# Designs tried in a protein design chat: VH-VL binders against q9nqz5r112to327. Part 5

Target 1, 216 residues: q9nqz5r112to327
Amino acid sequence: FQSSGVQHHPPEPKAQTEGNEDSEGKEQRWEMVMDKKHFKLWRRPITGTHLYQYRVFGTYTDVTPRQFFNVQLDTEYRKKWDALVIKLEVIERDVVSGSEVLHWVTHFPYPMYSRDYVYVRRYSVDQENNMMVLVSRAVEHPSVPESPEFVRVRSYESQMVIRPHKSFDENGFDYLLTYSDNPQTVFPRYCVSWMVSSGMPDFLEKLHMATLKAKN

## First folded at step 5 (VH-VL; framework fv_pozelimab)

Design b14
Fold by ESMFold2-Fast, scan of step 5:
Structure b14 (fold): chain C 216 residues (1-216), chain A 120 residues (1-120), chain B 107 residues (1-107)
Amino acid sequence: as target 1 above (216 residues)
Amino acid sequence: QVQLQESGPGLVKPSETLSLTCTVSGGSISSYYWTWIRQPPGKGLEWIGYIYYSGSTNYNPSLKSRATISVDTSKNQFSLKLSSVTAADTAVYYCAREGYYRSWDAFDIWGQGTLVTVSS
Amino acid sequence: AIQMTQSPSSLSASVGDRVTITCRASQDIRNYLGWYQQKPGKAPKLLIYAASSLQSGVPSRFAGRGSGTDFTLTISSLQPEDFATYYCLQDYNYPYTFGQGTKVEIK
């Protein structure tokens, strides 16, 4: 209940429920791979693969939670600040739930081919728990079949929770991002190295700058 | 304009705790990260750690076991305590503000520095 | 920790000279590099952040370049007030680490 303040350390990963799981069913341990002032980055192995689930804990003191949230939801603005985007379009909106299905095409570093994602995005502002939540996961959609032009990412999950230091409209918040995907690459170690050293840090840097620019 | 001023004893005995305070004037302490940096005579700069208004801290691993940074909002001050000092801790100690440079951290305002000598 | 190495450790120059100082990181730090000037008996002063962005109030004769592991600070026409020690700082990962410094001395 009192967990919404500025934290030095991110929340501990959930312990597995004892008594229901075999020792082989236990979650892998998180490994910190980057410790920067505005964010900490952890990873943990995805069992049976050369890939990782990533966790980012970040803090900003110069932008508001609402501004940061809205910049992420603005697909037209993202095409302007994210140089890796080839295509980003909302293909369907569910009027009842507010969920959106998006088609996202992005550059990957040479020698990898560009990837495309079809995913459903849901977002909510939770005034009772003083947080904003953005979740995305890969889906299939009949209007966007797989194409030989791009490698389709079929496994993709992203969840971001934003917790204000004061209010949704005052500068200062923490966020927790949990992210995984399977880019289906023959260079998995190279892809992991790129994600940690460039992909994730560059994305977060550009997102912050885009939020500051939108603020003005 | 915002100014920082270090204060504390100029001489500390080996094995004792070094205690320094930085006073912030001309602006509020409550919206920035504040840092301590030291410089042994004739040598380069070493980052000690930071504190945010909320009390959140991070330390150089080389000093983490001995260093504690704290903040006192009512006095507009933040402080450094360094335990079990030796002659190797003799240095000019600076306090500084971490300014807002988008994704980058830069020390835009510095105190004048205070020399601390560790000697018996 | 990320190691920052500067070269040269010192150099002698005359007013009006073009001076170049280099800084190398032990790993890719992208553009998370700042340059600081320290005059004898004084606190350091921020000159450049984000490898190439000039701090407000700093003369345009100072320029930073580079990304990744290799960085330079150039003073295009050295002035009397520029004789100082210059430090690079990586702000990519904690702990923040400084180069050992480059002293720019009058010839």
Scores: ipSAE 0.006, ipTM 0.507, lowest interface PAE 8.8, mean pLDDT 85

Design b15
Fold by ESMFold2-Fast, scan of step 5:
Structure b15 (fold): chain C 216 residues (1-216), chain A 120 residues (1-120), chain B 107 residues (1-107)
Amino acid sequence: as target 1 above (216 residues)
Amino acid sequence: QVQLQESGPGLVKPSETLSLTCTVSGGSISSYYWTWIRQPPGKGLEWIGYIYYSGSTNYNPSLKSRATISVDTSKNQFSLKLSSVTAADTAVYYCAREGRYSYWDYFDYWGQGTLVTVSS
Amino acid sequence: AIQMTQSPSSLSASVGDRVTITCRASQDIRNYLGWYQQKPGKAPKLLIYAASSLQSGVPSRFAGRGSGTDFTLTISSLQPEDFATYYCLQDYNYPYTFGQGTKVEIK
C-alpha cells in the first residue's frame, strides 16, 4: 500500500484454504454461495441431511470491533433491530466466565410455526491474539422445557471471530462466522433455499446497519 | 464533479490484446472500487470486472482467462487489458465507479464510453 | 450466472402515460437490484438501487418495487426526456448481470 490514508486490510480467507483436500475424510469442502465486497458466504453439506453448515467472512471499515461485538451481546438492542425476534432473554448468567444461557424465540417464514432455541453463549476478548470470540450452542435447561407453542430447535451452533485491523477501539476489522442449524425433525427444502437467499443475507445486512447506528 | 474518461486505440486486430485506460478527475481513486463494463453495438451490457485501489480484482468468469485490470494511484488511472481478441469483443467499453450503500452495489459515475472495433 | 429477463423488450408510449417495466431473476436475489437509464450514444445512468431506493437527483416519478425474483420499474407520468432504454442489474452475486433492456419509444 503506497498512498497515505490507505487502510491496510488483512488477507481474506479463501474457501480453497479451508478443509484442504480431504480433511481426514470427515469434513466436506466449502462451496462459495455469495461473493459480495462486504462479505463472502460459503456452505458445506451436513452428511446424511439436505442441510448445510454456513460460513461468512466480512469486513467493516467504518465501525470498531468493540461496537460490533457489543451489538452481538446486547439482547435489548437486538429486539429493536431484528424484527423476527419474538423473545430473547438471558435466563442464567455467569459474568466472570462470560457464559450465558438464553431463550430465543423467532418467526419463521409462513406457513411454518415459530421456533425456539435454548442455547449457551460464551464470549471472550483475547488481547494476546488480538481477537474477540463469541460461541453459541444449543443446550437443555430445566427452566425452559419444550412447549407445544413453539418448535424447539435441538441442534444449533455458531462461532464468530472478530479480528481488528488495528485495535479493538479503532475502525476496521474482519469477522468470520460459522453457523449450523440442524433440526432433528422434517425441515422444508424451501426453507433451506430461503435461508441462503433471504434469511442469512437479510440478517447480516440488518446487523451491519444496526452496528452503524449503535451508540457507545 | 467526479468524471471518468476512457482512452485507447479504436481498432484492434484479431488475436491481439486490447488496452484501455480510464482517467479519474474531480475525486480520488483511493477507497473506491472501479469497474469495466462493455456493450456490443445494438446489444446489452456485460460486466467485465473490478479493481479496488489497493490492487484487488475480480472478473466475470467468461472473461477471466483473458482480462487483466490494473490501477495506478499516482496517475489516478485504472486500465483494462483483454488478450486474444475476436470480432465478438467489438463493443463500446465503459469505465465506472462502484458506489455502495451497506451491502448494495451500484455504478454511480460512468465514462462516456469508447468504441473498440476488432477487425483485420 | 444469474439470468435477468426484462418484459417487454420494447414499448411505445405517449407523454403523460404510466409505464411499467418488469424484470425477472432466474433465482432469488432479494432486493439486490438496480435500474439504469440509457439514452442513445450515452452511458447508462443510475436511477434506483436496492430495488426501491431512488438515487439522489432522480425525479420522483420513477419508482421501483419488488423482491425475490420479480421486480418492476414504474414511471408514473412519462416525460419527453424519459424515452430511453432501461436496464435492470442484479448485484446479489458475481458476476453481476444485466437484463437485455427495455426500449421506451415515443408513440
Scores: ipSAE 0.006, ipTM 0.536, lowest interface PAE 9.4, mean pLDDT 82

Design b17
Fold by ESMFold2-Fast, scan of step 5:
Structure b17 (fold): chain C 216 residues (1-216), chain A 120 residues (1-120), chain B 107 residues (1-107)
Amino acid sequence: as target 1 above (216 residues)
Amino acid sequence: QVQLQESGPGLVKPSETLSLTCTVSGGSISSYYWTWIRQPPGKGLEWIGYIYYSGSTNYNPSLKSRATISVDTSKNQFSLKLSSVTAADTAVYYCAREGYRSSWEYFDYWGQGTLVTVSS
Amino acid sequence: AIQMTQSPSSLSASVGDRVTITCRASQDIRNYLGWYQQKPGKAPKLLIYAASSLQSGVPSRFAGRGSGTDFTLTISSLQPEDFATYYCLQDYNYPYTFGQGTKVEIK
């Protein structure tokens, strides 16, 4: 009909749109996959893929925020405690911002080939908000082109926020880690299963132990 | 040396609330997780829940609707309340400290246990 | 919840015997398994954590093995003080769950 003389707005069907909509923030629901005292692990689907974004919330009372933060920034020490690392090198530093570009090569579980990552890492100690932040994302760099030797991961994002219970130099903090990547594998279900059951928990366990060892 | 001691009534009537307190001595309740575990006579162990000294709790889903754990750091004590009890709640109740190494969790100190009988 | 099943439910052995107790998880728990000893009328005592790590002060005759879903506790040379019920516990996910227990009786 002609609408100039009739102005009614019929209600929209709730069930057809609300069941699949993401909110204004465009966030899908998190599913808890591991619940431990010192960390909780969630995942949520990445729309259009068979892959997941992961979130970890952890609490430690036996190490300081600064110790935990510094262990993550120490590339030489990472190569000692992380047995999956084949190569981890800083290839460029921005003198103004302190941002670093790294080349990271890592083992994946058999039968997957090793992957390499070229990513920019930025970190800050925010005294006003009492937090430490570490952010990484995949980039391209002309000195590290793709090679047939490794599968290049082109989609990678990681963010960790550390919040002290007291101060940066006293024991006790919470951290929130959000992580996603696309390893470009023909075994996505196997890769997801490995990440949840072994990859992520083993990494966090080794990181904590490395921090305790570095403490003395 | 850390010691834990349970206290509370040995007899509770059906439908009432069971109330137990654990007193910690020889060490501070602060900076640790504390747990309640029960054992019906002649049967196995069942984890009830934990509390962190700051007040954060987690409960066995089978008991979550009836169980409340609280902590009083000034008295070096933590407590369990279990509502609407039945004969199935008759058990020895243990308090324990939860330790950890990296991500592995375990119970390293235990109270002697206290028998709670639910009967009229 | 993760179900923990122990076998056997009871056994009788002589001093000096090698005793093996088995624990099975209903899903992969990696190495998040502990073993506890409970003597009659006493609270349980931690023997092993992380499937194979011996707690300080526990005699070396106790050994844990296994990963994933299948675990064993071995007592290499049974002593009179080892009369007890043994429980496995998974600490992989909440709620924590115990096996039903294995009673070791000395002949």
Scores: ipSAE 0.019, ipTM 0.584, lowest interface PAE 6.5, mean pLDDT 84

Design b18
Fold by ESMFold2-Fast, scan of step 5:
Structure b18 (fold): chain C 216 residues (1-216), chain A 120 residues (1-120), chain B 107 residues (1-107)
Amino acid sequence: as target 1 above (216 residues)
Amino acid sequence: QVQLQESGPGLVKPSETLSLTCTVSGGSISSYYWTWIRQPPGKGLEWIGYIYYSGSTNYNPSLKSRATISVDTSKNQFSLKLSSVTAADTAVYYCAREGYKSPWDYFDYWGQGTLVTVSS
Amino acid sequence: AIQMTQSPSSLSASVGDRVTITCRASQDIRNYLGWYQQKPGKAPKLLIYAASSLQSGVPSRFAGRGSGTDFTLTISSLQPEDFATYYCLQDYNYPYTFGQGTKVEIK
């Protein structure tokens, strides 16, 4: 019995919401905003806000899950391939759990000010369920107080699940990324438009190229 | 070198299901996407759909309700079933491998094609 | 779906001629464009991917140019084996779509 159980198809958005009820707790429908071979991008509104939660489903066939996972964890390498990074440093590591607190400062398109994030990153390799998981969320840390130099992003969450097609060390996997943030901008529509049309596609392309170029 | 070969009946009656198999030799079916493309006589090319060796599929919306692509890694084969065929489905059917370089997709190896005629 | 339109639908040329064919996308596809050559009774053959990248083994007389919505394939000095139908393909979004083809015929 082999139960890899890798889900290869992106979740289908619900065509219609059942019933007449419209409540705050009702799950909002996903809207597809980009459909490419290597990734699909959806968004749905966050109730009571002008913001969106984003979902990306991607597939790569020329890199291994472990390579892709490790490139994302390598902060020094990310500064080389991600041109938007102004600063990226590990503030604190928990030796027991492996959790890391990072300070990340990034360019935003003019006229927006640069943003900074203080977030905790946790990761796990789940051999029983054949998956790798990377989660991050904004936190406060005494070593990195808010600065008038940057706009602090206080609301940020991401979760990426990587599912191998064969093994962690053979080419081929699917990933599912769900994230949301609030960049605290007076022009939310401008930011959303840039992120969907340029920011996220460019980031994912560069991440893939960086993985291919990684020497080990 | 990688070689692809289509096989299946050349004649299918209207309303029946068209079934084709592509056999891959000279290379492994693993770690690649595999696709079906068709060409009606005297017309251009139409993409039908793909399958990744692990079983993931995607289809041209115009054919999604009728098309099913499957893969058999033990036989190094993948197959197309197209249900409820009509004369409009008469075409040369090609199988092909999707090459992948960074974000770009292209079809780098093709079978020779097999003509399927839908006729009573 | 993204529509791909080729121009001209056919042309007549002599060996040694410079031939240019055009492909237009109904929306911005960046450089997600390939060119394929098909001879009568044969499967298509990849010539160019990523709008301008020459496939290994393809003669250097073939060149692709363009980005966004407008693309060209140029054959700098037409050879006897180049008489064929040429197709462009966008790989930007699903479903993948081909142009209608440009037939290059001998004069």
Scores: ipSAE 0.006, ipTM 0.500, lowest interface PAE 10.2, mean pLDDT 83

Design b19
Fold by ESMFold2-Fast, scan of step 5:
Structure b19 (fold): chain C 216 residues (1-216), chain A 120 residues (1-120), chain B 107 residues (1-107)
Amino acid sequence: as target 1 above (216 residues)
Amino acid sequence: QVQLQESGPGLVKPSETLSLTCTVSGGSISSYYWTWIRQPPGKGLEWIGYIYYSGSTNYNPSLKSRATISVDTSKNQFSLKLSSVTAADTAVYYCAREGYRNYWDYFDYWGQGTLVTVSS
Amino acid sequence: AIQMTQSPSSLSASVGDRVTITCRASQDIRNYLGWYQQKPGKAPKLLIYAASSLQSGVPSRFAGRGSGTDFTLTISSLQPEDFATYYCLQDYNYPYTFGQGTKVEIK
């Protein structure tokens, strides 16, 4: 995948309007699901499915873009601040492209089964456009076959763009996270409700606190 | 250039519904959040709630059961209805625009305020 | 709801004085704080947003500082038009909450 398409995002959350009526050939519109001060959450239907693509817009003024970016790339540190992680390890690195393949196993609240992900991630710092990009997508890897212990997520995509207010090393930035997944199992409505009301807000708050603690 | 003007009755009887309208001029109501704030005589400010021009609302929990905010984009107006009023609802009512920069919210334009007295 | 407490509730000052008003939040609100000026019989006016950012058109004698739970508004050299009531407002979480106000009176 490529980072160039990452710039095609909805306008700033407060300028976005909810769709009023269906129209032929119209792209699905983003609708605001949660409007909290620490972040805004949007969703839009994935055509032909009962699933949603999610988007988060957040702003931090007390940490630098570089600190936030580095915390997300540090798998050992993530195991310390993210209590839902059962396993997180890099299983392969491609020296030429810099891509990493990871195996991630995460708790879901009882009675939901734990999920595992095998995904490739790629990241870049774009000094010309003053942004940092992190993209991930599910892949298959022969070293990590499916296990009956966990539900394998086969369709997963995540893209985060971090834009400094000033520089990579000064406090203040906006981030835009777009993600979707399809757990390939009946996905109950209560799982969607939990992710929106608890799972995602908790993750974002812990990520921010982890970044503050990593700050010198 | 942007101006806000409140209108409504100066006197409302106890148990009735208070109805106020804010007219926006010099700019479009679209793409902004619009808010109502009140101030009892001699006291501080209390935020009532907001409306986004698309119709999405949020209310102060202390007033949520009685307050309704609506918007009419064709008239460039938004309105507050407050039901079951008592003497405690006597206040100057302000309408204001919520401006923002990145994630910070602020009230950058205000109406002049309208005094509503709740009395028999 | 987040409670905002201002200190002092009132103060008396003379033209040319340095005036400092404080505002304390019941929990960490980072820099999600604004300052508003209200003259008798008029609507409040935005002075400062994001704890320290001066609104366009506001005189440079007004300065905001602070982060977390403790904030100050300073007027470096009080002018006749500055006699007013000042309010802080947290915009960290809904519902938005104001401090009770600090009245700056002529000595």
Scores: ipSAE 0.007, ipTM 0.453, lowest interface PAE 11.6, mean pLDDT 82

Design b20
Fold by ESMFold2-Fast, scan of step 5:
Structure b20 (fold): chain C 216 residues (1-216), chain A 120 residues (1-120), chain B 107 residues (1-107)
Amino acid sequence: as target 1 above (216 residues)
Amino acid sequence: QVQLQESGPGLVKPSETLSLTCTVSGGSISSYYWTWIRQPPGKGLEWIGYIYYSGSTNYNPSLKSRATISVDTSKNQFSLKLSSVTAADTAVYYCAREGYGRLFDYFDYWGQGTLVTVSS
Amino acid sequence: AIQMTQSPSSLSASVGDRVTITCRASQDIRNYLGWYQQKPGKAPKLLIYAASSLQSGVPSRFAGRGSGTDFTLTISSLQPEDFATYYCLQDYNYPYTFGQGTKVEIK
């Protein structure tokens, strides 16, 4: 929060302008690719690849931050509401730190091969700063070696910050999700197009509906 | 029942600012998105923009440079200002409520509409 | 901006007829489509959202179908109160855009 009229949620990314150091710059500007009432989606190129880092800013007024946060942590429930999940298992847990290693296998649209992810997830509830945070990144784990059955995603990072409008247990919050998926194997351009136009919006829609259903 | 009612001058001179207010009754303005839509005589519907009760706005790019939507939660009202009007801005102006907390945006309650004529 | 094209622009029908109105989007909008009914001198009324979800209080004779770029609104047995202009609306991307309207007139 700032007293000079800065809002309590993160500022929206700005569109690319002239003077951007596109090809050789370490950080490229965000480009808006979708503008919906409940969320906005931006992307920026990952240098040296045909892939993108994505950012989503979303707002909900009919569910609580705690409900939304808990639905994302519930792997059994996710298998029920996310029809693309083939497998989602917790490999190991550290109860004290909240860190978990997961193995996630997901469908991609035909004729694309299914992908699998091995990633560590950590989460925290920060009462002092009035926010909840969920962070994930790809790791290697001896219990889950690569399989010829699936395309292993080796470069995956996700960070979500949830900021209540009032409290963790009252309806209304904003969230900021930053996501990148840069597999070292060739990623078909068709999959990039599908993710932006269908995959990402569909996932966000299902997540919201799942949260509303869990409310009951 | 939730009801919306537009109010404002029916006649605006070219180059002036059109100012309309929508009063919400029978329910709270809080926790919803509120929209302005217009319809020139004998023509179709054009979306102008929305405001969330917290103050966040989005506008049709065709009107963004001239349109401002504001909300007053204490009065249960939201307003549209459209600057530098021309004859092309002559239309029936509707205020409407958008659905709550859904990715599918729809307008479930509408005001009766108010005709604004731009002429000298 | 996404362009929405309705067909036909107008049609004549009798009470009891099955009426079908088509709406086409210039790009894939998935199921982000609504249908609205407008009677002369009145505000539009929401009939259907999310391409196929019937709004509470709307008669079951109204049905929406479609996904992607091609959508239809069907009135299975036209009633006297159904003579109106119908508009489709895409809510996939801003700006929201309406079709030009289809007028359903008495035969």
Scores: ipSAE 0.007, ipTM 0.507, lowest interface PAE 9.4, mean pLDDT 82

Design b21
Fold by ESMFold2-Fast, scan of step 5:
Formats: structure tokens, sequence, C-alpha cells
Structure b21 (fold): chain C 216 residues (1-216), chain A 119 residues (1-119), chain B 107 residues (1-107)
């Protein structure tokens, strides 16, 4: 009986009560695919494809929101902790709006060719609502045309919201990440399976460890 | 070092609510997840649930309708209430601290407290 | 819920013996597995986390191996203080589930 009024974190996605498909199939129900103490992973099918939209709700208690946010924005540090990165470069930056265009080249499971992404990223710190936001989506950019060296991923969207338990500089926060992949790119089924069962969990684990190592 | 100590009644009547408290010393309760685990006499271990400083909880689905875990950071304590008990709830109840890395593990445990449910 | 099955349920061994205990998960849990030792009347003690990582202060004669669905705990040279019940625990998904335990008894 001592539990009132202090937590107020955003609610977790609910597969049974939210995202129900209506009779026309406009929205699909979320299915939980991984449930861990530090994060929960859901997916829902993209109608007419073998691809999925993914959602992650995570909680960390041993790192600050600012540390976690900054590690994600630090392209040089990501190349050090993420062994799959071949190239990660900011190709254009608008310092006023906070928008950046990045070129990201990554290994895929052998024997697949490496993939490259060109995407715009925008981030903000919202002091009034006590949250940090990071959004990204695939774009075309004249400085990075498609190349036969890599398979270009043409469809990619992500949105992450970070909400502190206390402040931006004290340990503890929740985050909600929604990743959308609209299937304009042919993607083998085994790679979809790899991403869910190994790729995403491994990435989140390494991101957490990288954030701990980057303490101040 | 960190120490955990369970306290509560050793005997509870069927249909009543079991109430246990874990007192943490040698470390702050706010920095970790805290868990309850039970073991019926002569049987294996069953995870009950966890709580974090913010009040976030998760429960074993088998106990979720009856279990409530709460935390009192000012007293460095967390507690378990289990309603509508039956003889099947007779067990040694342990409180434990969970690790905070990508892998969940229980690195410090209380000594355990035996709760017998009988008339 | 993920089912954890240990084998054997009990074994008899002598000091100096190599003891191997196995644990099988009903689904792929990667390396999200811990091993715990419990002596009669005592709380369990963490030996190994992440399938193979030895907890600080635990003797090097304890070793964990495996990934996916099949895991082993090996005690390379059994000592008198090692007679106990051993439990595996999957921490891949909630609810966390323990194996039924393996009792290591003196011959």
Amino acid sequence: as target 1 above (216 residues)
Amino acid sequence: QVQLQESGPGLVKPSETLSLTCTVSGGSISSYYWTWIRQPPGKGLEWIGYIYYSGSTNYNPSLKSRATISVDTSKNQFSLKLSSVTAADTAVYYCAREGYRSWDYFDYWGQGTLVTVSS
Amino acid sequence: AIQMTQSPSSLSASVGDRVTITCRASQDIRNYLGWYQQKPGKAPKLLIYAASSLQSGVPSRFAGRGSGTDFTLTISSLQPEDFATYYCLQDYNYPYTFGQGTKVEIK
C-alpha cells in the first residue's frame, strides 16, 4: 500500500487491446517475440509480405538518459562497439534543425552481400515534457547513389522516445523504439529470422554495454 | 557487503493474505531490481516476481492475480503480499537482488523464511 | 513458459571425481542461462551466469558450457563442499524458470 503516484512511465504496447485488425485489415495485432527484464520486443506483419514492423520497450537502471542518447548519436563510438559496421558517416548536417543525413554500410550474415543505408536522422531534447526523441527514415541523396558494391536498403523508418525516471543526468529511464520496414527491398526469410532472434537482441546488449563503458 | 533479511509470520491460515518484508543493508535499494523466489519443502525453485525502485513490477503469470510486490526506499525494504493462500503456498520464501546487465542473475539472497499455510 | 529439464535428477560421486550435469531448454535461449548451488537449509548461490561466465569468488573447477538449448555444468575435481543440489535457470523470457534440480550425493 505504499505504491501511489511516483512512477508514471509510459505504458507498454499491448498486443491484445491495441493494434487490433479491423475487418478490412488496416492494422495488425502486435505479437510479443522476446520478453526480457531490460526490454520487450514485439512485431506485427506488414500485410501481403513476409516482413515485420518491430517495437521495443526497454528500461535501464544503471545508465543515464543522456549517456544512452549520446552513445546512439556518436558515429565514431558506434564503429568501435558495433562489429557489423563497415562505414558510418554523416554526409550532410543542418545544425539548426538537428537533421543529419548518414551513410551506413553494414555486414549481413554470410553469404549475403553487405547492405547500405542512406537515411535522415533528427533528434531533440524536450525539457518541458522531460523526454528525448530520435527519428530516422531512408532517403535518397545525390552524394550517395546506389552502388554495385552493396545492396541498398530503400525502406527504413525508426522512432525512439526516451523518458527519464528522474532527470536526464540520473540513472534510470524507459525507451520506446518503433522500427518500420516497408518492403521495397527483397529480403530473405532467414535474415528476418536472424534479426529477431539474434541481431536485435545482440545489438541491444552491445548498446547497453557501450553506454556503461562511456560513463561520463 | 550487501545483506538481505526476510521477515514475516511463520504460519498463515488458508484464505488469508501472506505478508513478507525484505530488509536490505550494506547497499541502496534504489540501484537494483529486487525479486521474490519460493521453494516448497523438498521441491524446486519458483520465481514469483520483481520490483524496481520506480515501482515497475513483473510477476509470474501463475501468481499474478494474487501477488503484489512493493518497495519503500526510505526504509530500504521491499515486500510481498500473496492473497488467498492455500496449502500449496507452503514454502521457504527468499528475497534476492538481481544483476543489472543484459543477463539476469541473482547475486545476493536472504536466508529464506519458512511460511506454513495450515489451520 | 520455457521448460527447463535437468539430467540426471541425482548422482553419486566421490571426492576428486569429474561431475557433469546437463540442462535442456524447450526452446532456443541463446546464452541466457545461470547455474545455482544450494546446500540443505541454505539459500541458493550463483555459480555461473550467461551460460559460461564464472561469478566472482567461485572456484575455477566449476565451468559452464553450451548455447541454444543444451547446456552443461562441469565440476572438474569434486570437493567435499560441492555436495549439493544444482539448478539451472533461464533468464531469456518471463517467467524465469528453473530446472528441477540435480542432487550430487556422496558415494
Scores: ipSAE 0.006, ipTM 0.514, lowest interface PAE 9.7, mean pLDDT 82

Design b23
Fold by ESMFold2-Fast, scan of step 5:
Structure b23 (fold): chain C 216 residues (1-216), chain A 119 residues (1-119), chain B 107 residues (1-107)
Amino acid sequence: as target 1 above (216 residues)
Amino acid sequence: QVQLQESGPGLVKPSETLSLTCTVSGGSISSYYWTWIRQPPGKGLEWIGYIYYSGSTNYNPSLKSRATISVDTSKNQFSLKLSSVTAADTAVYYCAREYRSYWDYFDYWGQGTLVTVSS
Amino acid sequence: AIQMTQSPSSLSASVGDRVTITCRASQDIRNYLGWYQQKPGKAPKLLIYAASSLQSGVPSRFAGRGSGTDFTLTISSLQPEDFATYYCLQDYNYPYTFGQGTKVEIK
């Protein structure tokens, strides 16, 4: 009974109040930092830091939700298209929940030290609500202790929701990505600027290109 | 083969609303972006706005206060209304399909319809 | 809005000539640029997208080059059917903006 097909475009992030005038349910303010036709990027301050939480929503009409979702889960393929990856491996899987623990080591702009992340990733395909979800957050794992070679990121979380325009296997979808991390050590403001102006846009573009080239 | 055809009155009086319809044949209006572009006589091209077949729109800021684009999927048509017209709105109006991927382009165009704004 | 400026505004050429037209963007648009051909009384026709990718069915004598702010369209050996006005279009950001056009005329 999909006579018209449902189209889901995630709403833009709401403005939020920053001050002490909280009434129950008040929201904090998002700032738009990039408005491109394929995606929009917002940020909002993390209270008590000079760091930001980021939000992206984007739309593609030339790839399927399933292809885009699977490319993100394909650890070996990620190492081929993402030049910043030094190491990316699955440490363990929980067969019941489908959760995965990964160790990810990535380049940062010189002269910054490379960072490593140990995080749990969960994904789900929700047929009833017509969406796919990918959630990640930093964890500690005994088989991957801190190393002097890399700066361990202890505060990291990411959530992506993918909403098909038609179905999981037909071209067209919107996605909403919310992301934050704290790379711990001295983090120059020029690196924050680089991530917004180059790092994140380049990553999203390479991800799209990788999806177009993926062999199903 | 996809074909687009503009229709509407060729003459509109100043201060009135210009109304044009684009009929799509040879293919479905679904899953594509549809756009209006105009060209005053002897001048260049100006993008007016788009509509996605679901109803989502975006407009050139220069025309946003006066332009409305709508879509009727049951008739395989989309339409442009431009309010409060003046002589500066005299132009050939084209409808076109926008193919959207990493790069976006207009791959099919209507033949264009001349709209003259005059008393 | 991103401004697109073409040069020259017009040129005269003979069949067999190599013709080059230029398009400049007011800011970095990477390779989000298309070229369109318009013959008198007709709708524009897509020639090139992504700055250098030739649209299916378009003759190989048309070639696009450039990235960032400076772009060119070259016709390697001008044919009688190539006398037309050429427009560049940036598809980097909304609103989409066209150059003012370059008219290629018969000498």
Scores: ipSAE 0.006, ipTM 0.470, lowest interface PAE 12.5, mean pLDDT 82

